# VH-VL binders against Protein cereblon (ohgt), part 7

Target 1, 230 residues: Protein cereblon (ohgt), of Drosophila ananassae (Fruit fly) (b3m1f2r157to386)
Amino acid sequence: LSRVPGVDYLEHILFPGEVLPFMIDGSLFDDEMPGLDGLIFGVGFPLMQPPEDNPHKLYGVTCQVYEKGESGRQLVFYKSRALQRIVINCDDIQGPPQYIARNPTSKCFSKVKILPEYFLPEPLKCVDMGSMSRFRDIPSMRDKYRRYQLSSTPWPADACQEYAYEEIVERARKKLEIHKIDTMPRCPIQLSFWLVRNLHLTEKMMRLTFLTDSVNTRLQLIGSTLKEES
Short names: E, the ipSAE of ESMFold2; O, the ipSAE of ESMFold2 at other seeds; V2, 0.75 times the mean of E and O plus 0.25 times the DockQ between their complexes.

## First folded at step 1 (VH-VL)

Design r3 (framework fv_roconkibart; at its last look DockQ between E and O 0.03; V2 from the best seeds 0.00; counts 0 for: pae O 14.3 > 2, placed apart)
Fold by ESMFold2 at other seeds, look of step 2:
Parts: structure tokens; sequence; C-alpha cells
Structure r3 (fold): chain C 230 residues (1-230), chain A 121 residues (1-121), chain B 112 residues (1-112)
């Protein structure tokens, strides 16, 4: 497990790649000091419901400061970018977290687990059943053929089409403004988060797409939204 | 595995200086402050100060102000402590320890193995 | 400076029996967040100090549950429910509310 030096609350879900601006007491970061960029902290989503089997978990993201704005008398403006999805065991939180929008006055620490991003290649092609097909029409051999077919058969063609990377991209292009399309990433992992940021999804769908470690499943969820609106 | 490895024991004469190194591994060096403590033979622990590994800004305990200097080489994840104008009562084991925040609400985990500095004429 | 006072300074204990160490601070260590900025360390013979308890009552990773911390404000206690041979060493409390951070004098736990 990784330990993050700061954890704050955010009232909405933030996806990797999103910018989080905030203002905070300069004592967290030294004002006017060169080299403050790059500080990494955690942001948890207390209003997002965790999966049913783990109610003591707090989901969130790591954020990295990349810009320091003009300092006020007591508050300093920062910009950060969400990097990775994390999960926090609430029992590991040291100190009371505060909402980042209320300009936290205290520090809060926790161990975090960085969540994986799984991307599986396209489904395997169907096994060539040519030499075995002569048995499928014989009733006494039908059960053996079925067992072999189930162990060898790829996903149905319809399901493969719904997971198709290129098709989801084309559906998204039909719903996005031209200036957004020129920033569309090629990496499927980055694309899955980029689509959530640039398509207006329901709060429930944002939760589902955040909680999924499978990039393939996240893209399927996004694709189902595009089909529903079409 | 998070570790802090310090430089070896040193023997010095009064009036000299000593520089102890502390090399960090197994974590992002600039995410945690580095603290320095010492322990005289048969005595307790004494905090000397700390350095912000992101900004490089040190904070010294008043007792050591003017004699101690903390520095960093972030490219090799290493912190340094230099103590000058050594006296016989500076004989101690010196420890580095990773703190959590930049000198606030800090606990120390892990500690380095310690560096014995002996000051004798 | 915040003065930290430990009691007792020497603590002989029979294996398997409980042990208790007190730590008093000259100022309250209770932060406005509700946490006490008081930590406990164990220095085993010939070793560097190890973190046992942070923020008054939280066990560090790998610390057995026979160790517990309690107290608030100016009075804190470290308890060992059943002392084992590996628990021998010097126990220190430390306040981290205000710089300079300060340690208690240490409590040497020995098996009698």
Amino acid sequence: as target 1 above (230 residues)
Amino acid sequence: QVQLVQSGAEVKKPGASVKVSCKASGYTFTNYGMNWMRQAPGQGLEWMGWINTYTGEPTYADKFQGRVTFTLDTSISTAYMELSRLRSDDTAVYYCARGFDYGDSTWFDPWGQGTLVTVSS
Amino acid sequence: DVVMTQSPLSLPVTLGQPASISCRSSQSLLHSTGYNYLHWYLQKPGQSPQLLIYLGSNRASGVPDRFSGSGSGTDFTLKISRVEAEDVGVYYCMQALQTPYTFGQGTKLEIK
C-alpha cells in the first residue's frame, strides 16, 4: 500500500485527467517558494456510495499540484490534476478530513491503495469448428460438441461489437463539439476517462464508470449511454 | 521496502565538523519530510530539526541553530546533516527519520540505522 | 518548549504480565481536530527506535494488538496486556504538536 501525505474530501466524483483548482491556507505549501509544483495529495468522494461489500472504503483519486496562482492575504490558489483512482480504508485515515472547497485548516493523512486499470485485447476469434461441425447434428454427440464449443467460443458477435473501441469512438464523435474531438487520446485507458469528462453522463453512470477497474467494462458502460441517447 | 541508510561512524576532534548522509529508498523522497535526532550514550532522544524535501527549506531546533545545516540531493534521494564546531558533548548516535508532513503533526517511520559520531581530543 | 515526563523510568516486568507506562506533557496535546499529537516509540537493545503508536491511540503497521495507547490532553498511557521477551527495550513518548518536538526521558522495560 502507498501512503499519501494529504487527504481531503470532494463532494463530487473527479476522474483521472480532470483539473481540480482550490484555495487553501498557505501553510500547507510555502508561499513564494520555488519548486512547490509536484506535491501529490489524495481526494476522497464521501458522497459516492462504495460497493455493497465494503462500506468502510472511501474512493478517490490522487492529485498533483502543477500550478500556483496569485496568493491572497491568507489563501493561496493552486491547480492540480487527478492522476490515479485510489481506495482508502476509512480506519486508516489519520485526522478528520475536510472538504477542499471549504479551505481546509488541518492536515489529514492515510494509506491508500492505487486501483488498477485493466485493458484486455479484443476477444479471441471463434475457434474453427470445421472438422468438428459434422458432429453437432448428431444427437448423441451434441453434448460433447456443446462442452467443447463453450470452452472455445469467443464472446458473441453482438457483445464484441458493443466493446469495439473504434465504434465507441465514432458514437462519441457524433455527440461532441469539434474542438473537443481534437483532444481525444489514443490510449484506451486515457480515452475511457476522457469520454466521461467530455460526455455528460448521469451521476449513477459516473459512479459505475469510476468503480470499474476494467477499461473494457468502462467503455461498454459509456457505449450503452450513447446507444440509449441515439 | 521503505528504508533509510546512513553513512558510517566517525571520530572527530573538538572544533571540527561532521556530515552524515541519509539515503532513502522504497518511496517518493519529496513526499515526506526528513527529520534528524540524536542520542548521547546512555541518554534519551533529542530532535534537532527537519528539512522540507520538496522545497529544501530547513527548520532547526534553537539549541542547534547556527551549528547545524540540513541539505538535500533529491536526484539520489539523499539528505545530509552537517554539525560544526563539535564539542565533546556532541558525542552521540545521530538518526535520520522520515516524517509525514513538513514539520507538523509528524511521527517518524522509519528511522535510519544511526551514525555514531565520537568527539574526543 | 513542551516538557514530556515519563513514569516510571525503569520497569521490571514478569513475562506474561501487563505493563503500563505514563507520559505527561506540560501543555495540552489535543488539536482542534480532536486528535492528540502524542506518539510512542520502542527502541530495542542495539536497534533504532520503532514507531508503536501514533496520534495517541493508533497502532503502527505490524504492531501487535497487545499494545494500546490511551489518554488525552496532558496525560497519556501506553499499555502492554501481556509482556513478551521481544518487548524489552526503552519506550519513549513524543509530542508533535509544536516545534521543537520533544521526547520523554524513556522507560526501560526489563524482564525480571
Scores: ipSAE 0.008, ipTM 0.409, lowest interface PAE 14.3, mean pLDDT 77
Fold by ESMFold2-Fast, scan of step 1:
Structure r3 (fold): chain C 230 residues (1-230), chain A 121 residues (1-121), chain B 112 residues (1-112)
Amino acid sequence: as target 1 above (230 residues)
Amino acid sequence: QVQLVQSGAEVKKPGASVKVSCKASGYTFTNYGMNWMRQAPGQGLEWMGWINTYTGEPTYADKFQGRVTFTLDTSISTAYMELSRLRSDDTAVYYCARGFDYGDSTWFDPWGQGTLVTVSS
Amino acid sequence: DVVMTQSPLSLPVTLGQPASISCRSSQSLLHSTGYNYLHWYLQKPGQSPQLLIYLGSNRASGVPDRFSGSGSGTDFTLKISRVEAEDVGVYYCMQALQTPYTFGQGTKLEIK
């Protein structure tokens, strides 16, 4: 039997961009290891306050397997990367979930709601990308359109976007080692998650930055933390 | 076939610096961390640190902080270890080895063939 | 730093006989994931080290069944059920629970 997408539990908050390695005991499968390459699965955080205080829902992330790691024949390990924030409906979970820290396997299946990342990359209406706007309306091309808008181009819109976060970046540099600064992303969405991962934030601040759908709000929350320490 | 190939032996004077390369092949370079170890003649293994190949962030053992620098050239799947202010007791075979994850290095497989660095006056 | 102590340091064995190497850590290597972050390596004469056992008891790819690892927490053992000529070399245990990662002093296995 092939493995289906499932839900696992983690006692820590995992942000998009983080790597989640996990291991499967090959002896649990009769003939062959399940094909996991490209598998997307859910990871829930039961210690976070549920959405709207509903105990049948959990905040979490989707993780996608991108690499099969080196292993012996008995124990096989995989690498996955957190991609999107989600809400998991626990009423839809089929089978018992497992804790990733102990034994990160799951044969259950559940429906999840993907949480959006809101960021408005067009501060100037007069710099309209009319010829590229058609990519925005095609689901398979939407990522290409967004990457174009957020790219390091000489377009005025891109320059104006850089101004919005320069002060937060400047303050973060004072808290981080030089070698970490060289790895800082330029995309505001990725930057917001990178800053959470690399700064020493309180548990409360980790929860607040995870719960917001607004990239601008997330960066402001991080910026306020950096301000309070000076 | 997964393989790590290191640069050739070096002879240096005390006070000089040495830069050892480690070229990876047979796998996606940025999916695994790179660790550095050394072994003095007739002695055991000593861990020097590792570098996250995806982010470029190095982690150094305290003994080597300030003297060692780990860098990458991802376009040619190569990691570098530079050790400065060399002393005679830095004479050793230096190894690179692939870690479990580019963000979490728990075990090492494979290892490079080793680079002998001799420091003598 | 976590101190790793191996015994014996020198292990002469007769071809075809079993061999056993012990490794002790100054603190528990049991991680919250339930795994022991202890690994075993073999360095054959004139060669780089090679992985034998990872996470306490798992044999690396290509490692013969005659090698086995056991133990938990602070006390670990590497066993070879029937020593062969190609097993000659220095065996090292390593902890990877916390940085700096540290190795045992090594056990030299020789055929008598």
Scores: ipSAE 0.005, ipTM 0.468, lowest interface PAE 12.8, mean pLDDT 74
Fold by ESMFold2, look of step 2:
Order: sequence, then structure tokens, then C-alpha cells
Structure r3 (fold): chain C 230 residues (1-230), chain A 121 residues (1-121), chain B 112 residues (1-112)
Amino acid sequence: as target 1 above (230 residues)
Amino acid sequence: QVQLVQSGAEVKKPGASVKVSCKASGYTFTNYGMNWMRQAPGQGLEWMGWINTYTGEPTYADKFQGRVTFTLDTSISTAYMELSRLRSDDTAVYYCARGFDYGDSTWFDPWGQGTLVTVSS
Amino acid sequence: DVVMTQSPLSLPVTLGQPASISCRSSQSLLHSTGYNYLHWYLQKPGQSPQLLIYLGSNRASGVPDRFSGSGSGTDFTLKISRVEAEDVGVYYCMQALQTPYTFGQGTKLEIK
């Protein structure tokens, strides 16, 4: 659990890597909190339905302020970037949270739990490990051979295909403008969030992809959406 | 089901006051502000102000400042609007509506069923 | 105060045909954070208003997908792709960028 010095509400889901601009009442600043430069704060999604096993939880993201924009005498403009998915026990919130889009006027604090990002680095694949053993001693194939050892059990072709994140990436490339493809991350964790930002997912699918701690499962959910738009 | 149930219709004389109740159910009362609107016969909607259900702090539209009072009884999830020194142009249907923020309301969902207040001599 | 102007004020429509309602504000409703603080409500005959569209283009829960909202800044449009008998009523736009919150005059939709 971490303590976040500010928590606000956002009426829609925000994924790691997205930019969140906002304004805040400058009268909230004093000697102890003179500004927000570099500040990490939390944003909760009160309209997102929580999972049934966490019914009194508020899900959200941490954001870090990276730019102070033009400001009026009372309102100060900032830009922030979402970093990590979080969950908040609503009983830990100190002060009344306000919607960040409505220019919050009060301080709100909470302890938060940073949600994990699990990724199994080797995609599931149906392979015959006997034929793969010839690659073990080839330097360019050594890393790939190690990645396939745990997948020696045969899987059905359909299941293996849906777990192959490279194919999900290729399907996404067919739907995206070329200038977006140049910005596609190589890190699978970052890629999963990038795909959500750049594909038009339903609200249900955005909720499901946000709530999933497994990057592999998140990519599979995204991939199922790509198949439906055939 | 989220629901706002208002008190019944009232007939008042000019100079009197009226107090309309709005009972909330199906949600955490103190997580959302309560707004008040009115609709005069044959006219559109007019926002009267709102009350922060967490702090109890009201905000009144300037037109109603000095005549309207918003109060709460959080133990029974109920908001009240009292309008004093009634005049005939206060005849309207009065609505409560749930906002989406403690400190500032942005849109209203749901609305109460409305309370007709008739001011006649 | 922000003035909200709707057009038309009366809108007779044949069943199954599209309908379009315009709402203009006297100042921009686009906040620098990218949000438009413009909402649409429907008041059916004898009923209280109900939320239809929030923040310019988002349908409220239970609202059919034949309703859509669009626009930004000062000009907003509510569209009904295929009018049904249950769509009869008065449509209001409302700005919530600054207090006092203000409504348009209403557009009465009627079936011919």
C-alpha cells in the first residue's frame, strides 16, 4: 500500500500512459504544499463498476504532474500522466473527493494499493519440443528455446493462436494509422495499455481490460475485440 | 433502485413559506450533492442551487438568495428546500435531483417526481 | 449568466424519421481539460425530466442508441436516428460549466 497525497474522481476510465490535464484551486497551496510540480496523486473511477470480490473498492490510477500551464489568479492549470493502476479502500479517503474535471477546491488524501502487472514472457504455443531442441545450442535461438520449454504440453491450435501476442499486435497494426504504429511500445505491459488507448473498445471491454492484472489476459481480451470487427 | 421521493403538493397564500422534502434511497446519500430546480407553468427549467450532502454547505442561485434555505437530515437520507415570502410567481413544480459530486454538481440523475406549489390569494 | 438557445422550439416529426435538435451557448462550454459541460434531458408528458446525454455525447444508462449527441464549444446537436412514439416530450439542453446552471428553452417533439 502507498499513501497518495491527493485523490480525485474521474468519470471515465484512464489507462497508464494517458495524459490527464486539469485545473485546481490555487488557494489549496500553502507553505507545506506550495505547488504540484512532480506530484504523484490518485484518480479514482467512481462510475466504473468494481469487481464483485471487491465491492467497496474504488479503482483508479496514479498520475504524476509534469507540466504547469497557463493559470488564472485562482485556478492553476496542470498536465499529468497516468502511471500505475491502483485500488483504494473508500474508508481510507481523508476529505471529500471531487471530480477533477470540475476544478477541485479541497484537499483529499488516501492510502492506495498499487495493482501488479503480471506478464508471462513466453506466449503459449503448440510446439514439439523434440524439434525445438536443435535450436538450444544456436546463439540466436537460445533465448527463444528457453522461452518455449515451459510450453511443451500441446495446446489446441485455437487456444495457442489466441495467446500469441505477436499475432494480436499484427491484427492491431492492420487497424491503426501508420503514424500511431511508429509509437507502438515494445514492452508488453506498456503495449497492452497503448492498445487500449488506440483502439475503440466498448465500455465493458475497457472495464475488463482495466481490472485484469495479467498482461497476457489483457492482450487476449483486446485480441477478441479485433476478431469481432472482421 | 436509485430513487428520490418528494413530499406532496401544497397550496399556499402569498407571504407564507413552504418546505419540500426529498428522500433518497438506493445509494449513499452523502456521496452526491442535491440540486433543486423549479418549472413554472408553461415555462422551462430553472436551477435554484444545491447543497453539499457531505458538509451540509448550501449554494444558492442569486435570484433566490435570501428567500431559500436548503437543509439535510442525513440520518434519514433526506434533503429539504424551504422557500419563504411566497408570491404568486413562485407557483411552480419544484424538483430535487442528484448531482455527481460532493462539492460541485455537473449533471442530474435521477430527478424526484416533482412537488407542485401553488401560491394563490 | 450563460444563455442557452435551442432550435427549433417545436419539432413535429413523422414516426420512423430522423430528428435533430440544436443547442447553442453564449460562451464556450469546452473546458481546457477537454470536457464539454453540456447535458441533454427529456421530459415526457406528465413526468419529471430524465438524463439523456451527458458531457455532450455520452448516453445515460438505459438510453437507446438511436439517441446521439455531438458538438463542441458553443454548438451542440441531439439526434434521434429513428423517432418512436415514446420519444414524445420536451428536450432540454443544460450547461454546467459555471453557476448558475442554465437550461435551454426546450424543444417540444411531437408525432405528426
Scores: ipSAE 0.005, ipTM 0.446, lowest interface PAE 14.0, mean pLDDT 77
ESMFold2 (binder alone), look of step 2: mean pLDDT 94; pTM 0.959

Design r4 (framework fv_roconkibart)
Fold by ESMFold2-Fast, scan of step 1:
Structure r4 (fold): chain C 230 residues (1-230), chain A 123 residues (1-123), chain B 112 residues (1-112)
Amino acid sequence: as target 1 above (230 residues)
Amino acid sequence: QVQLVQSGAEVKKPGASVKVSCKASGYTFTSYGMNWMRQAPGQGLEWMGWISAYSGKTTYADKFQGRVTFTLDTSISTAYMELSRLRSDDTAVYYCARVGEYFDWSPYYFDYWGQGTLVTVSS
Amino acid sequence: DVVMTQSPLSLPVTLGQPASISCRSSQSLVHSEGNTYLHWYLQKPGQSPQLLIYKVSNRFSGVPDRFSGSGSGTDFTLKISRVEAEDVGVYYCMQATQFPYTFGQGTKLEIK
């Protein structure tokens, strides 16, 4: 995976879907400013103080350039979008940046592992409450029904995703501007990252939501944060 | 309370197009999908396809592929079914119905139905 | 396409007596994950269909306990233990295991 010097390391977490704008100063090079349109590159960041057991690993994302602004030898603006979570092995960095040798199109490479996003689309059935099911779809009664049903269900709440999902969406809707709600993704994977980007979570919650491979777990973590605020 | 309210009856000439609306209320629109069915006079129910408000994915029955289009307007919680190149045998009551499970890409069952929209195709 | 066949197509019953409707599929309705997506709907005269039973045997919200569903594979039954006047209408079975989703022809329940 390519690295772009000056933007390959950030001091904050960048989630899939986020825009990373960056600028290259062409005056530092003898050659004409290179085009980076469509380039996919890695961006790492300090997710936590690394434990002694993994000091050579850096969490990050892949980013792809999708837009450029003013171009030329001087100042060039680019916009990129984060796509996938990765782990970068810092010991596998290959080559120095060749722009030091007057080649601004040169690239550094690092070996990365793309992290999976697991989503359980086939939900486990929550306990059937029989005559109480008539209250399931009434908004004023829904929280009481869900609370009672979930307390009666022997497996974790994320396995009965119907209730957790509905609650998360409604709480998020109450906190967000209509403009942002119009851009809300319907894909659960993208929705989980979109919610993190737009709900201004604490650093601890951002770290936890980034580290999990389970979309169901990520949504539950977000839902718990919304419950505490409500 | 969950309600699906469909647009009013339409009379169309052969070759025209019709667009039926289905306005949802009483639930989070984007948490459920919408199925479309029709029933010709004196006949049984026929499934046309569905659209997921959760994922935006559409699935059309082969018989209607190329003639029908499902769309959503999430800002007003409304689903639409547009059927083109109408024939006299398209005369039917058209129904929208909600898929009953928030988290599933595929509809398990149709828990609430609209009141139906009669579309008459005649010269 | 999966063909759904209902019998009888016309079912005259006396108030308070039991009624039974059969539904057969041309193929097994067991989905790869193990669930059977067979559902029963009732369409009362002049009204939209309404869900009665989902996934073979589960009663939908507000459906009286006199309605029950059973079956497996390709053979399914809807039973009404004691028919009431409000039960008049056309009953449809539907499969949602395979695309395209298909309905039976309908069974018209009438009071004798």
Scores: ipSAE 0.000, ipTM 0.393, lowest interface PAE 20.6, mean pLDDT 74

Design r5 (framework fv_roconkibart)
Fold by ESMFold2-Fast, scan of step 1:
Structure r5 (fold): chain C 230 residues (1-230), chain A 122 residues (1-122), chain B 112 residues (1-112)
Amino acid sequence: as target 1 above (230 residues)
Amino acid sequence: QVQLVQSGAEVKKPGASVKVSCKASGYTFTDYYMNWMRQAPGQGLEWMGWINPNSGDTTYADKFQGRVTFTLDTSISTAYMELSRLRSDDTAVYYCARSLRTYYYGSDMDVWGQGTLVTVSS
Amino acid sequence: DVVMTQSPLSLPVTLGQPASISCRSSQSLVYSSGNTYLHWYLQKPGQSPQLLIYKISNRFSGVPDRFSGSGSGTDFTLKISRVEAEDVGVYYCMQGTYWPFTFGQGTKLEIK
């Protein structure tokens, strides 16, 4: 085992929810040493554009160890799951608790900024979607005033969120295999990452969906890809 | 074969602008940063900045910020360096060089263009 | 900016003899990953620089094994075990740990 395992840096983008398996030489740990169970560490993506044009900063994710397996006396296998998008400051290393480990076997810690996930549907989009559905289903043009009322009144955020979610879910169901659909999360934040993981997007689209802090923008980008392929 | 081919020598008057091209072949253009360096006659190498062909984002060394512009034409795998408001002390050989688009594998520039001599004289 | 200082600036060497070039940085070049981004380039007369050694000690593809690099932190050395005629040129160390990337002033190796 090297001092700086490749797990510190991935040549591909890892999205929240994705599993990162790894192994370590069990001889690195004495009996009675605390295990790596529950350990949170950082993983950087060198192929991403450096944030703020700073080569000392990397986009990445936090990963948490959730499962341990043994393979003989010397090798220990772990499974970790990506949790949050981060920016890693590679030139600012210090100890915990303000810093996150660079890899599960390292004593190196880096300062990270957790990137936010915003899910804020725009009122106009909700009104447009609801209005279009209502207009398609109205059998008579005599409901013109009803159309006017729906177009001029903002929808509650909850109704807009539910409508957009259902449309994306329906589009995804048409493209994905049934066994994959059973693992689909209902939370819009988790859904946006799950869709990127399962839809085999282009490298450009993966980068765009990773870089946005807006969950609704991420879903729109994914939705437009699904619409183009339909 | 991996290659960077630069445009030919230029002679410019003070106050003019010069645009040097660097055409890449033999590799995936968007996987590598394109670095620009210069070397005045009898002097050492000076890093001017880089451009990310994947995004179009640029970083300029402070000394050149405001006078230099890096651009791309991804359809022909070509990078450009334009230096404006030329002075006699801008006379130098200008180089392009690629480095892997990841800081993990280092900033080593493994392939260089042949160089473009820019002479600024009145 | 990180200042890179090379010594000697001029290195006359007899063919077949060893040569050694020193490079010192104004601050540690160790990156948070544990990697040190110190690289060596050779510029032969009338040619572009060519990469010889990356990350202190790794020979680039096609570079003869007579070239070796060593060092840590702020002090680095490039060694040529047996100088050949084709080794003539200016040698530059470069740091890639900090922006802006900076080069040493160069060491001119000449056959005497």
Scores: ipSAE 0.000, ipTM 0.427, lowest interface PAE 15.4, mean pLDDT 75

Design r6 (framework fv_roconkibart)
Fold by ESMFold2-Fast, scan of step 1:
Structure r6 (fold): chain C 230 residues (1-230), chain A 121 residues (1-121), chain B 112 residues (1-112)
Amino acid sequence: as target 1 above (230 residues)
Amino acid sequence: QVQLVQSGAEVKKPGASVKVSCKASGYTFTSYDMNWMRQAPGQGLEWMGWINPNSGGTTYADKFQGRVTFTLDTSISTAYMELSRLRSDDTAVYYCARHEIYTVTGEFDYWGQGTLVTVSS
Amino acid sequence: DVVMTQSPLSLPVTLGQPASISCRSSQSLLHSSGYNYLHWYLQKPGQSPQLLIYLGSNRASGVPDRFSGSGSGTDFTLKISRVEAEDVGVYYCMQALETPLTFGQGTKLEIK
């Protein structure tokens, strides 16, 4: 029911940047499947059920193998790192026919759609009121400054707020160990995934942060969680 | 060292049930499914079914449907096979054997030592 | 069900001579993956079966090079280039293409 043949569900949602170790029989690989060394493969969404509004879509990540070890009876141990979020149409999954497969496994093939990571550019910061006073000293700008001064209204709250990005970074620093902070990425996209991996989030928050294509939304969801707990 | 250690021999009357255990050690229990086979005295091997320790899902051969139940206790890395309504022709050595979940190839690389079940009046 | 047929059922051999066992399936065991889902086991007297060859031609760990498997589809062969005393036992082929998994009748190899 909650498990599609050929798709392995993990206990935790695997986000980009996470390490996934796995073991496989090396005898299954030949010229067409060269032992997964350097290959990218998909991993199924770890929650038992697909989204209620879209049960034919499975979410997961692409993984790239970066380390290989051999042990025992042709068993090969791999270390892989998750790279990108993907979605798979259940109808596109190809593996052993159901009447053949004794075990549903992750050894299946499918077309995947790589999900985008949208990050809106930082908006222009609200100009300090003191800076506006410089216009009164420019003859061509004096009338404009005077009119602004006479009809002065507060900026919309959203235009003059601290950027969520910097506020979130500050809140995270208060919750995390110093050695973890040293690994914090500067890229907002990578930061959003790094924060999910290193913070204690509920399964609901992990699902919401995983499913959004908006880095701004993901960071805002994380920020609201940090604000609630701090 | 990988080992599958089965429970000891059993003697049962027709109509009774028997429960055979298979305790695994030396590997990650949940990475391998457990298959059950039997071998009547002087006869060949017969597959009974398998259980997946991650899902709890089972597959039973038609011959045993309704009479056999596979269960697990993952806390002690042990699989169980319970066969009910025993008949004299159920007299056999019962084997457990593992197969790696991620390979789909179905070969059994390690077998238990076998459990003799004798059904007689 | 896939029916597995072995021949011969009894194979007396002289020590040091070659031996050959055939296994035929009622339908092709070649899967779309390119592999034949056919495995060979040896059951020595009084012991559990042990894996010899998997996926038609691959030797299991610790299995001597004198054992080899060949064939594809419905016709498979297990060969022993030079039979040794420790090779005595019953050899079984098994298909793992579809449930129920099925075994051949077994081939009993004996030293003359």
Scores: ipSAE 0.000, ipTM 0.412, lowest interface PAE 17.5, mean pLDDT 73

Design r7 (framework fv_roconkibart)
Fold by ESMFold2-Fast, scan of step 1:
Structure r7 (fold): chain C 230 residues (1-230), chain A 122 residues (1-122), chain B 112 residues (1-112)
Amino acid sequence: as target 1 above (230 residues)
Amino acid sequence: QVQLVQSGAEVKKPGASVKVSCKASGYTFTTYAMNWMRQAPGQGLEWMGWINTNTGDPTYADKFQGRVTFTLDTSISTAYMELSRLRSDDTAVYYCARWDYEGSLYYGMDVWGQGTLVTVSS
Amino acid sequence: DVVMTQSPLSLPVTLGQPASISCRSSQSLVHSSGNTYLHWYLQKPGQSPQLLIYKVSNRDSGVPDRFSGSGSGTDFTLKISRVEAEDVGVYYCMQGSHYPYTFGQGTKLEIK
């Protein structure tokens, strides 16, 4: 339900955190070229089939311009970074992508829905309460045992969050170059997208990891893939 | 079955206006954008602009801005191009053509009308 | 405006021989999306233009495989491996990467 000024189309999936470079020929503007610094725009993926009940919807990402460079006499190169997963309403989109600043007479704003990133810490994974462990296997006592563990674990559980992803981190280290590993984020949301960006996943796994709103599920899918490769 | 049929030839005096129609059949009119082009006798093709058939939003080439108007009548699957304040150098064959796309990918103009000759003479 | 320059403007060719048409843009046609919107159209005598190749190298539906497109940035080529009588007409390159869209001046292919 937000709006973005323009939508470009990309024939592959772009995940949050990825850089999308693009170029503008300034000589094509009759007026002085508008500043694009900080511009947020949409990028849709025709490769992601829209839902049957919404054939005019595209999955995509928002991208924000963060850097400008010059090349040649008329060409200006920009770098943008993908920020959030979105669903774009394509009812207003026809023809090739266009820049909002260049065409002020068009209906330039496309409606988008920002997709959420849900993350649930696994507080029970990093603690084993010896005095209460006898209750976890009894159905009538299972909820009491879990409540006890949850009440004993702070939210967010920093230590438990780190330990919950230790196996994934170690498996990733075996497949990635050292200089990439040094940039690995600690935040689970950022980590899930960083892993997708830096691992060579199949098309099916890229679709599954993009479409899930659950960070836990995305990390589990990635971890499963890493486990199967060894 | 998919076709674009344009209105017949027109002869106009300088300063007059002309309105060319382009009737679509064999497909859902609002699914494809409509482009307008012209070709002066013995010359090459010149792009004039396009109109979004779903929203009615036109985009004009700067050369024609203020003189050309693209409109739609969705009930009869027809697009219109009206060019005002005609000059002798507006004498040309005018074409409509739909944009081919799949989802949101652009694939060029795959279906063209037969053309409408507009002659501007005193 | 982006100027599209075709060479040659007149192309006499013998039936069954290959033909090649060059198209150069005054600016790079790489769009912000990473796509290159360079298309080729053929206008046969007395007919409307028809799409041959879209986005540099993709043949439109029904276009014979003897037609091929290639190129990048500012330099593009349309090739016909073996010219047939029905290939006679004017070939136009067109850029759709930057508003306003522009056509080349056209290359007239004739059988000699």
Scores: ipSAE 0.012, ipTM 0.496, lowest interface PAE 8.4, mean pLDDT 76

